# VH-VL binders against o04291r164to392: the designs that were tried, part 24

Target 1, 229 residues: o04291r164to392
Amino acid sequence: DANNPAGLLSIAEEALAEFLSKATGTAVDWVQMIGMKPGPDSIGIVAISRNCSGIAARACGLVSLEPMKVAEILKDRPSWLRDCRSVDTLSVIPAGNGGTIELIYTQMYAPTTLAAARDFWTLRYSTCLEDGSYVVCERSLTSATGGPTGPPSSNFVRAEMKPSGFLIRPCDGGGSILHIVDHVDLDAWSVPEVMRPLYESSKILAQKMTVAALRHVRQIAQETSGEVQ
Below, E stands for the ipSAE of ESMFold2; O stands for the ipSAE of OpenDDE; V2 stands for 0.75 times the mean of E and O plus 0.25 times the DockQ between their complexes.

## First folded at step 4 (VH-VL)

Design C11 (framework fv_regdanvimab)
Fold by ESMFold2-Fast, scan of step 4:
Structure C11 (fold): chain C 229 residues (1-229), chain A 120 residues (1-120), chain B 110 residues (1-110)
Amino acid sequence: as target 1 above (229 residues)
Amino acid sequence: QITLKESGPTLVKPTQTLTLTCSFSGFSLSTSGVGVGWIRQPPGKALEWLALIDWDDDKYYSTSLKTRLTISKDTSKNQVVLTMTNMDPVDTATYYCARIYGDYVWFDPWGQGTTVTVSS
Amino acid sequence: ELVLTQPPSVSAAPGQKVTISCSGSSSNIGNNYVSWYQQLPGTAPKLLIYDNNKRPSGIPDRFSGSKSGTSATLGITGLQTGDEADYYCGTWDSSLSAVVFGGGTELTVL
C-alpha cells in the first residue's frame, strides 16, 4: 500500500521499470514532430506519443555536467518549468541501497482563466543504477492504490502523472547524456472544448517539459564553464 | 460552440486572384495548440490540402501550389485569409476551412464549404 | 499524384463488417499519426478517427482504426445504410512538409 515504506518502494520500483522502458525503448509509440527540436546546436531528439493514456513526450541530449549535478538542477522544477507554481516535498524516505523516495505535491498555473489549474500528488524515486547512471522517476499515487487523500483542491483538477522523469548517464571524458520522459493525463475532457488543445497538444507538452529541461540544463552548463549563450 | 464559415466570391475569372476568408467562433488563434487549415475538393474528386496556419503564425503550404498560395490570420477578428493567384478552370472546387486540432495531424470541425467556379 | 493509396470502392450488406485500407510510406503513415474522415453526400467531411485509433466524442464505437508499418485501416462493424459515404485517410508527410489525403473510398451498403 502507499502508506508504508515497503509499499512505497514497490510502487517506486514499478515506476522505475516503466520509466526505463519509455526512456530507452519503444513501449510507447513515438513520433517526431516538426519544430520540436531542442535548440539549434542540440544533439537532442524530441518525440511525442498520443497513442497511450494521456500524452507522452521524450527527449535525449548531451549536457556538459555530471549526472548528480544534472539531477540536482532538474529536481528544482520551479527553476525551469514555467507552468510550475509550487512544489511541496511532504515526506522523504530512504529506499533501496541509498535511493530516496519523496512524496511530492505540485501545483501548476492555469494556462488560461477559463480552465482550472492542475495539481499532482506523486512519488518521486531517485537512485543510482549499476552502470553509474542516475535516475529520477516520478508517478502519481492514485486513490486506487490507497494513496493519501491529499491536500484540499477546490480550485484545482487532479492530474495524473504516469511514470516520467530523467535518466542521466555519464559520458566518457565528462558530462552526461540526459533522457527525459514526461507522461501525463491532464484530464483535458473536463475543460471547455475550445481549451482542450492546451491540454492535449504534444507540442506544448514537449515545450513545457522536455525542451525546457534540456535548454535549462545546457544554459547552466555553459554559465558554469565560463561560456556565454 | 465551435463554428467556422468560409466566405468569398463564388465566381472568379481565369488569371484572377481568389481571396477566401474563414470566420470562426468558439476558439481563438491566440490559444496555444490551435490552427486553421484550408482544404479543397473539385467536383467528384478527392480532398486536397492547401495550407494551414497556427497560433504561432507558422505557415505550411501544399508543395504543388506553394507559389500561388498565401495564408494569413487576424487574431483580433477571428479570421484566416487564403489567397490563391492565377486561377484556372481546374481550380473550380468546394473550399473548406477547418480547425487544426492535435499538432497539425487532424481537422475538426470543418466549415460548410464554399463553392468557387472559375470561368470566363 | 497520390501518396496514400485507398481502394476506390468497397461494399457490404447491412450488419456486416467492412475494412478500408490506406497504404503509404515511411515519410507519412510510417512515422506519423493517421486520421480518417467520413463525407456523406453533399456534406463537409467529418472526423471519425484521429491518432491512428482514437474516436472523437459522438463517433460510435462501430468505427475503429489501426496502423501497422506504412499502412492503416478503418474498420466499420454493424454496417448501417447511413454509413454509405466517401471515406478518406489523412496524415502528415515529413518529406513534403505537407498534409496528404488518400484518394477516397466509396462505401456502398447493399
Scores: ipSAE 0.012, ipTM 0.516, lowest interface PAE 8.3, mean pLDDT 81

## First folded at step 5 (VH-VL; framework fv_regdanvimab)

Design D01 (at its last look DockQ between E and O 0.05; V2 from the best seeds 0.00; counts 0 for: pae E 10.2 > 2, placed apart)
Fold by OpenDDE, look of step 5:
Structure D01 (fold): chain C 229 residues (1-229), chain A 121 residues (1-121), chain B 110 residues (1-110)
Amino acid sequence: as target 1 above (229 residues)
Amino acid sequence: QITLKESGPTLVKPTQTLTLTCSFSGFSLSTPGVGVGWIRQPPGKALEWLALIDWDDDKYYSTSLKTRLTISKDTSKNQVVLTMTNMDPVDTATYYCARIYGDYIGWFDPWGQGTTVTVSS
Amino acid sequence: ELVLTQPPSVSAAPGQKVTISCSGSSSNIGNNYVSWYQQLPGTAPKLLIYDNNKRPSGIPDRFSGSKSGTSATLGITGLQTGDEADYYCGTWDSSLSAVVFGGGTELTVL
């Protein structure tokens, strides 16, 4: 059974390990970006990579919200990701360890009319770590990874999400430290050469997705606190 | 095919302002991840970066020459212009424009053929 | 003022291997990708290596790049007469917010 919990958990655990190695480690050769501010009066670091498969960006910043609230906000991608067309959760499976596995189909808008839009078939794993951190990691399910077959990619090009997600660590003084990693392969070679920069730029990924997420959650935090930007 | 070509005066008098234009084809500065930089090379000396501008209109300048340099782009014309004020004989060099690629800060490829600028009274 | 340090010259006989070092600091080579450029006599520089160790199309595999810590190295195997040129390393310096180049290395094929 492709949906057996044990098998999916194995995939999830692998995704988690790899994600964490990117989020706080050097599994990816991160280069810090300058001039990209996640928001006013906030501490944040944004980095990208050009030497990995696909494109990758990560961000780290403080958020004046509790970890679970941050997770809820960021899980709702359509609310803050402009290029997100739709997100369908096809399955929700308890992992048996307090975590949750979701099988998700995501459709994106195309950045150009000259290329087909990308879609994703992913496993998302949400869990609380021993240190109180909350993690949401996600990766594509492929024949190589195992797992169930996703919906057909009619009118889309199936892109690959490498282990990505967000790590939310509680702060002693309140709030959270948020680590975001976005790592995707958008199959840039399938698009016209002149458009490939749109698909092979970690900077663009950082701007449109990684930093957007951080900004959004900070905005929500400010609104919740009654602060006006 | 991507090409860049530098144009402007080849002779400038001291204290005058040098204006160089980089005309390019095969790419656009409206394309994210793309920029154009200027690099010069005095005769028999090393490469010296001057400035770069990217598709977001972000501009960066050499620290030592920042007060003298201005870089701008005309995306519709596929041109980047560099101005350098208060020219001095020490500024005599071959000036190159090159495409910078590789996201935020990448590598230069390709390069223009360069234009030799002599500063002399 | 040069931020990256290269040996001024290297030489070797045809068929031999040469290495060109590029030394910097944490704010440049340490934190950023290194590129290498070949400049044949009387010509514009040409990209030889990017992102520390990647070769552009058309660059033979006898050219290699590596980075460790705050230093980068260009390797050339099977040296050919046509490799006689100046070689420059380049990268971004985060502290200066500037592109920086090495002083260049003159490679002579004996």
Scores: ipSAE 0.058, ipTM 0.660, lowest interface PAE 3.9, mean pLDDT 92
Fold by ESMFold2, look of step 5:
Structure D01 (fold): chain C 229 residues (1-229), chain A 121 residues (1-121), chain B 110 residues (1-110)
Amino acid sequence: as target 1 above (229 residues)
Amino acid sequence: QITLKESGPTLVKPTQTLTLTCSFSGFSLSTPGVGVGWIRQPPGKALEWLALIDWDDDKYYSTSLKTRLTISKDTSKNQVVLTMTNMDPVDTATYYCARIYGDYIGWFDPWGQGTTVTVSS
Amino acid sequence: ELVLTQPPSVSAAPGQKVTISCSGSSSNIGNNYVSWYQQLPGTAPKLLIYDNNKRPSGIPDRFSGSKSGTSATLGITGLQTGDEADYYCGTWDSSLSAVVFGGGTELTVL
């Protein structure tokens, strides 16, 4: 059935595989974002998608925090994502091998009064990889993927999150290398034409979500580097 | 082989509007990460960046000249157009267009041959 | 008064080495990659160095680049008379949201 734990694990493992191919591979045609190139004092490497389904952004940067601390911070989406109105974890399911599956309902603020706000119904999978890296990946549950039906929309447009998330690798000597992938379809054709760039621009996605996450974690790392109480 | 070529009037009068066209071949602005910029060089003076436009139609302008400049593209024609209003004799310069490789900002390769524009009555 | 400062001129004999400096700030050289351009008399500029220290295909390894803090350096070894040109540094300035160039350095090979 739709609530079968083996079925949910299958969805989670497919999401993980696809996320990793985006984060460390070429599953998306990545182009470095103009004005955010790498450098000694930059936040990291930021790239955006071209000619893909939906819109996508990727970032990679160094963070002076342990991998589990980074994961804890980033799972608390309202703490860093300005447009996040609410996050409700409806189910938490052990996945074996130390992994956890969460079923999550997220509501977002709309960036304009001319279009309905978006919501998401997702599966989030957290696990430790064989090389000691932590991963938190997430994707929408739809009729095409299987899994339980989410809450009914209350004046929202249901958006789709394609496999997205965080890959957090420990570094020799401490700290972490953080890889972030955001890949969404915000249903841009459901908004007035003048507003569509807000919903189909990978650059805007990167600025509002991907860079915001990396910046937030780096800010917390800086605030805690001077004597941890 | 990638080439760019500037075209437009070589003489304009003060207060007139200058329109320059960059025609290029060997690349397309439909390619993500690619852009085209305009740079000028007054006689015997340093390079001065004017504007750029990227594949995603984002536009950037020199702070001091922003109110006088407009940049646009026609991807199907492989052209980028720069318009500069209210020309003055101090705007006499050689004007270059150049490709910006979109993987990294801050470098131009290749450059056009340049076109010299004289502003005089 | 330029955002990026270069010496107006440098000179050296054939076969010798020169360096050309480019001084900026954290909003440009400090946070962004630097490029260098050679402009031979009467010609358009040509890219010599990108991403601080990388050479495009066809640029000989006599040309090198580096940066430290808010300063960048172009190095030229084994000087040839054909190296006489103006040299410009360039980068992005995050505070201005603009490309900035140095004032240029005239290299004379004596």
Scores: ipSAE 0.007, ipTM 0.458, lowest interface PAE 10.2, mean pLDDT 85
ESMFold2 (binder alone), look of step 5: mean pLDDT 92; pTM 0.944

Design D02 (at its last look DockQ between E and O 0.43; V2 from the best seeds 0.00; counts 0 for: pae E 8.0 > 2)
Fold by ESMFold2, look of step 5:
Structure D02 (fold): chain C 229 residues (1-229), chain A 121 residues (1-121), chain B 110 residues (1-110)
Amino acid sequence: as target 1 above (229 residues)
Amino acid sequence: QITLKESGPTLVKPTQTLTLTCSFSGFSLSTPGVGVGWIRQPPGKALEWLALIDWDDDKYYSTSLKTRLTISKDTSKNQVVLTMTNMDPVDTATYYCARIYGDYIGWFDPWGQGTTVTVSS
Amino acid sequence: ELVLTQPPSVSAAPGQKVTISCSGSSSNIGNNYVSWYQQLPGTAPKLLIYDNNKRPSGIPDRFSGSKSGTSATLGITGLQTGDEADYYCGTWDSSLSAGVFGGGTELTVL
């Protein structure tokens, strides 16, 4: 008896479509992050959400690494996401289109002792697009989405990841254009009001997660090239 | 619970530099997503937004006054300082500091009681 | 040269309802959250409405806020003499990279 692979692929492809509409479109009301401007010294373009469910951040930047290498680095969340406590891949399912579906349980450290740490139960979908881009997208599995029930969260607050991930476009001259979207609902109503900025701020999300990912992969790319010794 | 208090001279002469200090308690600018702003109100007139500094030291200024304003913070002392150069009688106003909550597209709560600064004619 | 425009004054009898408008543009009200402030005579302003339509603790539900397009509205029902005050809208302006306030509205309860 299978884990309903056709159902999981349907969820994965729906997440992919939603992620792409955020990464390169206007599905989220994006505002360029205050104090963040394009320029020769910038890591890239960073935007944050307003007037949306939850909080969201987006970044776009150039990376001197091939798309598959960028994906490999960024899939290893503990290596760059400071607040990531653990990532457990509970299932890996080949998709019929050459992609891969992963069922992932993630635990995060809490930024304060006054609120419970968050955890996530997600589906992560990796695939190549027809134009040669590589995509890694991820979203929470809930009773509303379908799919298997995740581990219990008795000591955590179950947070929601809305369709998020990485779109990595190859460049003709080598390297990649990296698009990152992080979109989450951290259940800010479950924390004391004095702590809520930590859980409702798209700017904090961008700094801790979206920008951190882009900086990490760019730093690895520069160290690999040897120009920044 | 949370309080802010403005302090500084109540009378200055034209061309002098005004330095105002906002001393606050009940919150810290070490807390991500928090900021402090300055607003003024000339006698009998509307509120005018002046400047804002946030927890990561980003600074924003009124477009019309930005060449005359400087804002800074001392997080360890729970203080924010506003400096305004080349004072003129039209700058006579009550000056308020207030906490901004959330991203700086948020709101001011609470406000200080204000300090009235008169620029002699 | 106000960025946000409010009527200079409004009046109504005790128990009645008033609305106060705040008109702006896409760079401010259209794309950013609006807040409203009450200033009683001789006092500092006080937050009344945040995030377009939310009330902080201690603000009675007869105060309400809404936003449509580039305009925001403060509603006050069941007017009381203690509501006589100046009312200001405020928001961020993305083009200016600065906050802005409306010119204020004086409410008289007669």
Scores: ipSAE 0.013, ipTM 0.546, lowest interface PAE 8.0, mean pLDDT 86
Fold by OpenDDE, look of step 5:
Structure D02 (fold): chain C 229 residues (1-229), chain A 121 residues (1-121), chain B 110 residues (1-110)
Amino acid sequence: as target 1 above (229 residues)
Amino acid sequence: QITLKESGPTLVKPTQTLTLTCSFSGFSLSTPGVGVGWIRQPPGKALEWLALIDWDDDKYYSTSLKTRLTISKDTSKNQVVLTMTNMDPVDTATYYCARIYGDYIGWFDPWGQGTTVTVSS
Amino acid sequence: ELVLTQPPSVSAAPGQKVTISCSGSSSNIGNNYVSWYQQLPGTAPKLLIYDNNKRPSGIPDRFSGSKSGTSATLGITGLQTGDEADYYCGTWDSSLSAGVFGGGTELTVL
């Protein structure tokens, strides 16, 4: 049973553990980027890594929204991720511990016409931690990880999402501390050599995805508060 | 194949401005994740990092030489230009341009063959 | 001028192993990836190691890199006469927002 809740939960828990080790730990060798500001009036740190499989970026910043609201906003990738073509949730499964597991198929636009667009088949796990933090982590389902087989990718190249997501910690004074990790393998070897830099740059990933997410949620926060951007 | 070639004067007088051009092929500075840097090496001495420009037009300079250095790119010509003002005999060196890969904080590969610049009256 | 610290010279006989150290600080080697370059006499430097321990295509596995704390090490096993060259470590300094190289190490094959 590919949709066995226990099996999926196991995958989810593993993804969560690995994600957390990246978000606040050193499971990935993070190098802080200089000069990249996630927002005009907020504190934020952006880091990238090259010494890992694929490419990876991390961001941390303050957001004047409650954790659940932040999660709702960021889960809607098409609203803030320019290169996101579509997101289809094929299954929603209660994890039994208050969390939710989603099986998601994502299609991306290609950054170049010279290469096939990438798609993802992922498990997304949303849960509240004991400290009141809310976590949404996500990883690709493969033959190695187990889980159900995703949709065919006839017109896409199946990319791999390593444990990624966002950790949203409540702040005592209100709002949240947001940690974002994006870790993907876009299969750069499948594209022409001249275009590989587009697929091998953690900086690009940081700019287009990680920082974009942070900026978007901050923008929404400002709009909600009636503040002028 | 990726190639870089440095060009410019090989002899400069003291106080004059050195202008070096790096012409490259096999890659483009319009491609995100790519940059070009300059490194120099005085005769018999170590490599010295000078400047870097990337596809976002971000520029970085050696702290000690920042006031004297200007780096710019012409993406359409596949060229990067380095200017260094107030040249002194101590600036005599072989000047290399190289592609920076692995984002702006990456590594240099490949290198140009270098051009020797002598500063003398 | 900020430079990473390397031994000025190392030597060994053919077939032996040599190590070249590169010492920096938290703002450079401590926080950033290290690259190594080989410079044969009269030639431009060539990338030998990137991202602390990765080899570019064409670089034999007898070349290795490692990083620990604020120091990096280049290892060369099975030393060959053709390995006689200058070796430079390089990295990024976050505090300066600039690249930095080591002082270089002259490797002599005895």
Scores: ipSAE 0.143, ipTM 0.689, lowest interface PAE 3.1, mean pLDDT 92
ESMFold2 (binder alone), look of step 5: mean pLDDT 93; pTM 0.952

Design D03 (at its last look DockQ between E and O 0.22; V2 from the best seeds 0.00; counts 0 for: pae E 9.2 > 2, placed apart)
Fold by ESMFold2, look of step 5:
Structure D03 (fold): chain C 229 residues (1-229), chain A 121 residues (1-121), chain B 110 residues (1-110)
Amino acid sequence: as target 1 above (229 residues)
Amino acid sequence: QITLKESGPTLVKPTQTLTLTCSFSGFSLSTPGVGVGWIRQPPGKALEWLALIDWDDDKYYSTSLKTRLTISKDTSKNQVVLTMTNMDPVDTATYYCARIYSDYIGWFDPWGQGTTVTVSS
Amino acid sequence: ELVLTQPPSVSAAPGQKVTISCSGSSSNIGNNYVSWYQQLPGTAPKLLIYDNNKRPSGIPDRFSGSKSGTSATLGITGLQTGDEADYYCGTWDSSLSAVVFGGGTELTVL
């Protein structure tokens, strides 16, 4: 693709393929997170990455909401991600089959006063699969991927989001199976040595982002009538 | 300054259980992503990794030795303890503890000075 | 048995360059980050290189690291007699779920 819209769709479809291989496959070396065990009393299955590029976490759980409602909740990142300062959708590009491409600028609060806050410049692709599953995937736009240059990051450290997102499969009888993948590179070496674990730990990523998202959706489901229990 | 120091018996009889303590300062296992590992080196031989424990109490062991090893921590005392059962003369080595910079995989820095343990009857 | 293979020894004259290889497999060096350690006689190992090619503060730029495929290389330039030591590579092995070290390389500065 030489053209901007065709190039963005190509980036989006590659991000989708890579996200799905992480969410349902072995594209990342997943290790089940100790203390996050399957069972009726757990929120779901949580795994973290080992020795991959960046850090990654994955979760899978049942939620008693329909796929579109789950997607709506999770796309509103400031409502559930405590460290999210702002999310600005700068461009929206329609795609086929009801899909949508968004160009998004996200700013985060820093977990420590010793390091600059991170920001992200990303493409988010939302689409519905033929089996009724809904997918929302996202990845950073960089010089390597192509696409428009993002806002300057004068007071932020530009972090990288590798293909990440949500796969939401409808269940027979109502509700959904939610798969979440978060995969980021937070530029840990731009912070003092004592603080680097906060930026290199897949377990911290899981606790602050991946598990938080799943807990938030499940909490809303329990507060809403019609839950599957 | 980050320091680690190994302590425990320097002489152990065959079949006995070795207990080693790593006492450290300058960092805490309450810090996410940090851990402590144990490595040994028999006289004139290569380094051999034994075990590690991270801030979230996740534990990993050498495949060949896992049935003989137990690792634990006391975060409030800045200590990590390694227990190795059924000692044999081939286990004679210098034993090191070292900080692991990331959760469970990474690099060892810094290392303790090591403690030499001799197993003889 | 050694999972990571290093030459048992290397030597070179002061001022010259030497390289030390570390050969493994896809389950270790191929998919995981490599670190290198220097062990001076009678001392504990010291980290020289982490994440394949990065140097901690205080390590001279004469030390460098690289990785290609399932092999890693430590380079030392401007050799000094104080560089005489044993050098070890280390990494994670996904198949063993364990940290593995090479057998070590004894560097002699002639």
Scores: ipSAE 0.007, ipTM 0.515, lowest interface PAE 9.0, mean pLDDT 85
Fold by OpenDDE, look of step 7:
Structure D03 (fold): chain C 229 residues (1-229), chain A 121 residues (1-121), chain B 110 residues (1-110)
Amino acid sequence: as target 1 above (229 residues)
Amino acid sequence: QITLKESGPTLVKPTQTLTLTCSFSGFSLSTPGVGVGWIRQPPGKALEWLALIDWDDDKYYSTSLKTRLTISKDTSKNQVVLTMTNMDPVDTATYYCARIYSDYIGWFDPWGQGTTVTVSS
Amino acid sequence: ELVLTQPPSVSAAPGQKVTISCSGSSSNIGNNYVSWYQQLPGTAPKLLIYDNNKRPSGIPDRFSGSKSGTSATLGITGLQTGDEADYYCGTWDSSLSAVVFGGGTELTVL
């Protein structure tokens, strides 16, 4: 059974381990991204990948919201990711350990009319860690990883999401430390050569996705705080 | 295939403004991740980074020279322009422009041949 | 003042190995990738090593780079007369938001 909970959990746990090694470790060769403007829009530390498969970005910042709220906000990808066309959750499976596994189909807009849009078939795993941190990690399901076959990719190019997600650590006194990792392979090879740089730039990924997420959740946090006052 | 060439005056008087143009081919500043930097080298001295600009129009300047430097790009012309105000004889040097990959700032490749600028009254 | 420190000169006989050191700090070499440049007399610098230890196309394997802590090292084996040049290390400094170079090392083949 492709939806075997035990099998899916195994995939989820592997994804989690790899994600964590990226979020706070050096499983990916991170370098500081430059060009972040200081001031009110300063969101935290942003890093981008060097010498990894695909493109990757990482961000870390403080958010004045509880971990679960942060997770809820960020799971709603279409709300903050401009290039997200749609997100369909095809299955929700209890992991048996308090976590949740979701099988998700995501469609993206193409950054250029000269290339087909990308879609993703992913497993998203949400769980609470022993230290009280909440994690939402996600990775593509392929024949190599196991899991059920995703929807047909008609009119899309199936891209790969490597273990990505959010690590949300509670802070003393309230709020959270948020770690975001985005690691994708957008199959730049299938794109015309002149347009490949759009698919190979970790900076673009950081700007459009990673930083966007962090900025969005901070905005919501501020609005929430303002409403209380 | 990728080339950069520096152009501008080779002689500048003290207090005048130096304007240098880097014309390049084989790549475009519309390409994400691409940038162009300026480096100078006084005679018999070490390399000194001056400024860089990338495809996203992010600009960076040497701290010590920031007030004197302005860098800009014309993507359509494949040109980067550097201006340096209040020139002094100490600014006599060979000025190079070079391509950078701005997403991974850390190296320049390739370099222009350089243009020698002498500041003298 | 230069942020990265190199020996002003090194020398060795043909066929021998030489190493050129580049010393920095945590904000530059410690946290960023190091590149090396060769500058032959009267010419523009040429990229020799990038990302600490990678060689661009056309650079022979006699040239090697390494990084440890806040220091980087360029190694040249099988020294040739044509290797006589100035060598510069460079990297990004996160604290300064600037590219920084070493003072350069003059390599003489005896």
Scores: ipSAE 0.512, ipTM 0.809, lowest interface PAE 1.4, mean pLDDT 93
ESMFold2 (binder alone), look of step 5: mean pLDDT 92; pTM 0.945
OpenDDE, look of step 5: ipSAE 0.419; ipTM 0.777
ESMFold2, look of step 7: ipSAE 0.007; ipTM 0.486
ESMFold2 (binder alone), look of step 7: mean pLDDT 92; pTM 0.945

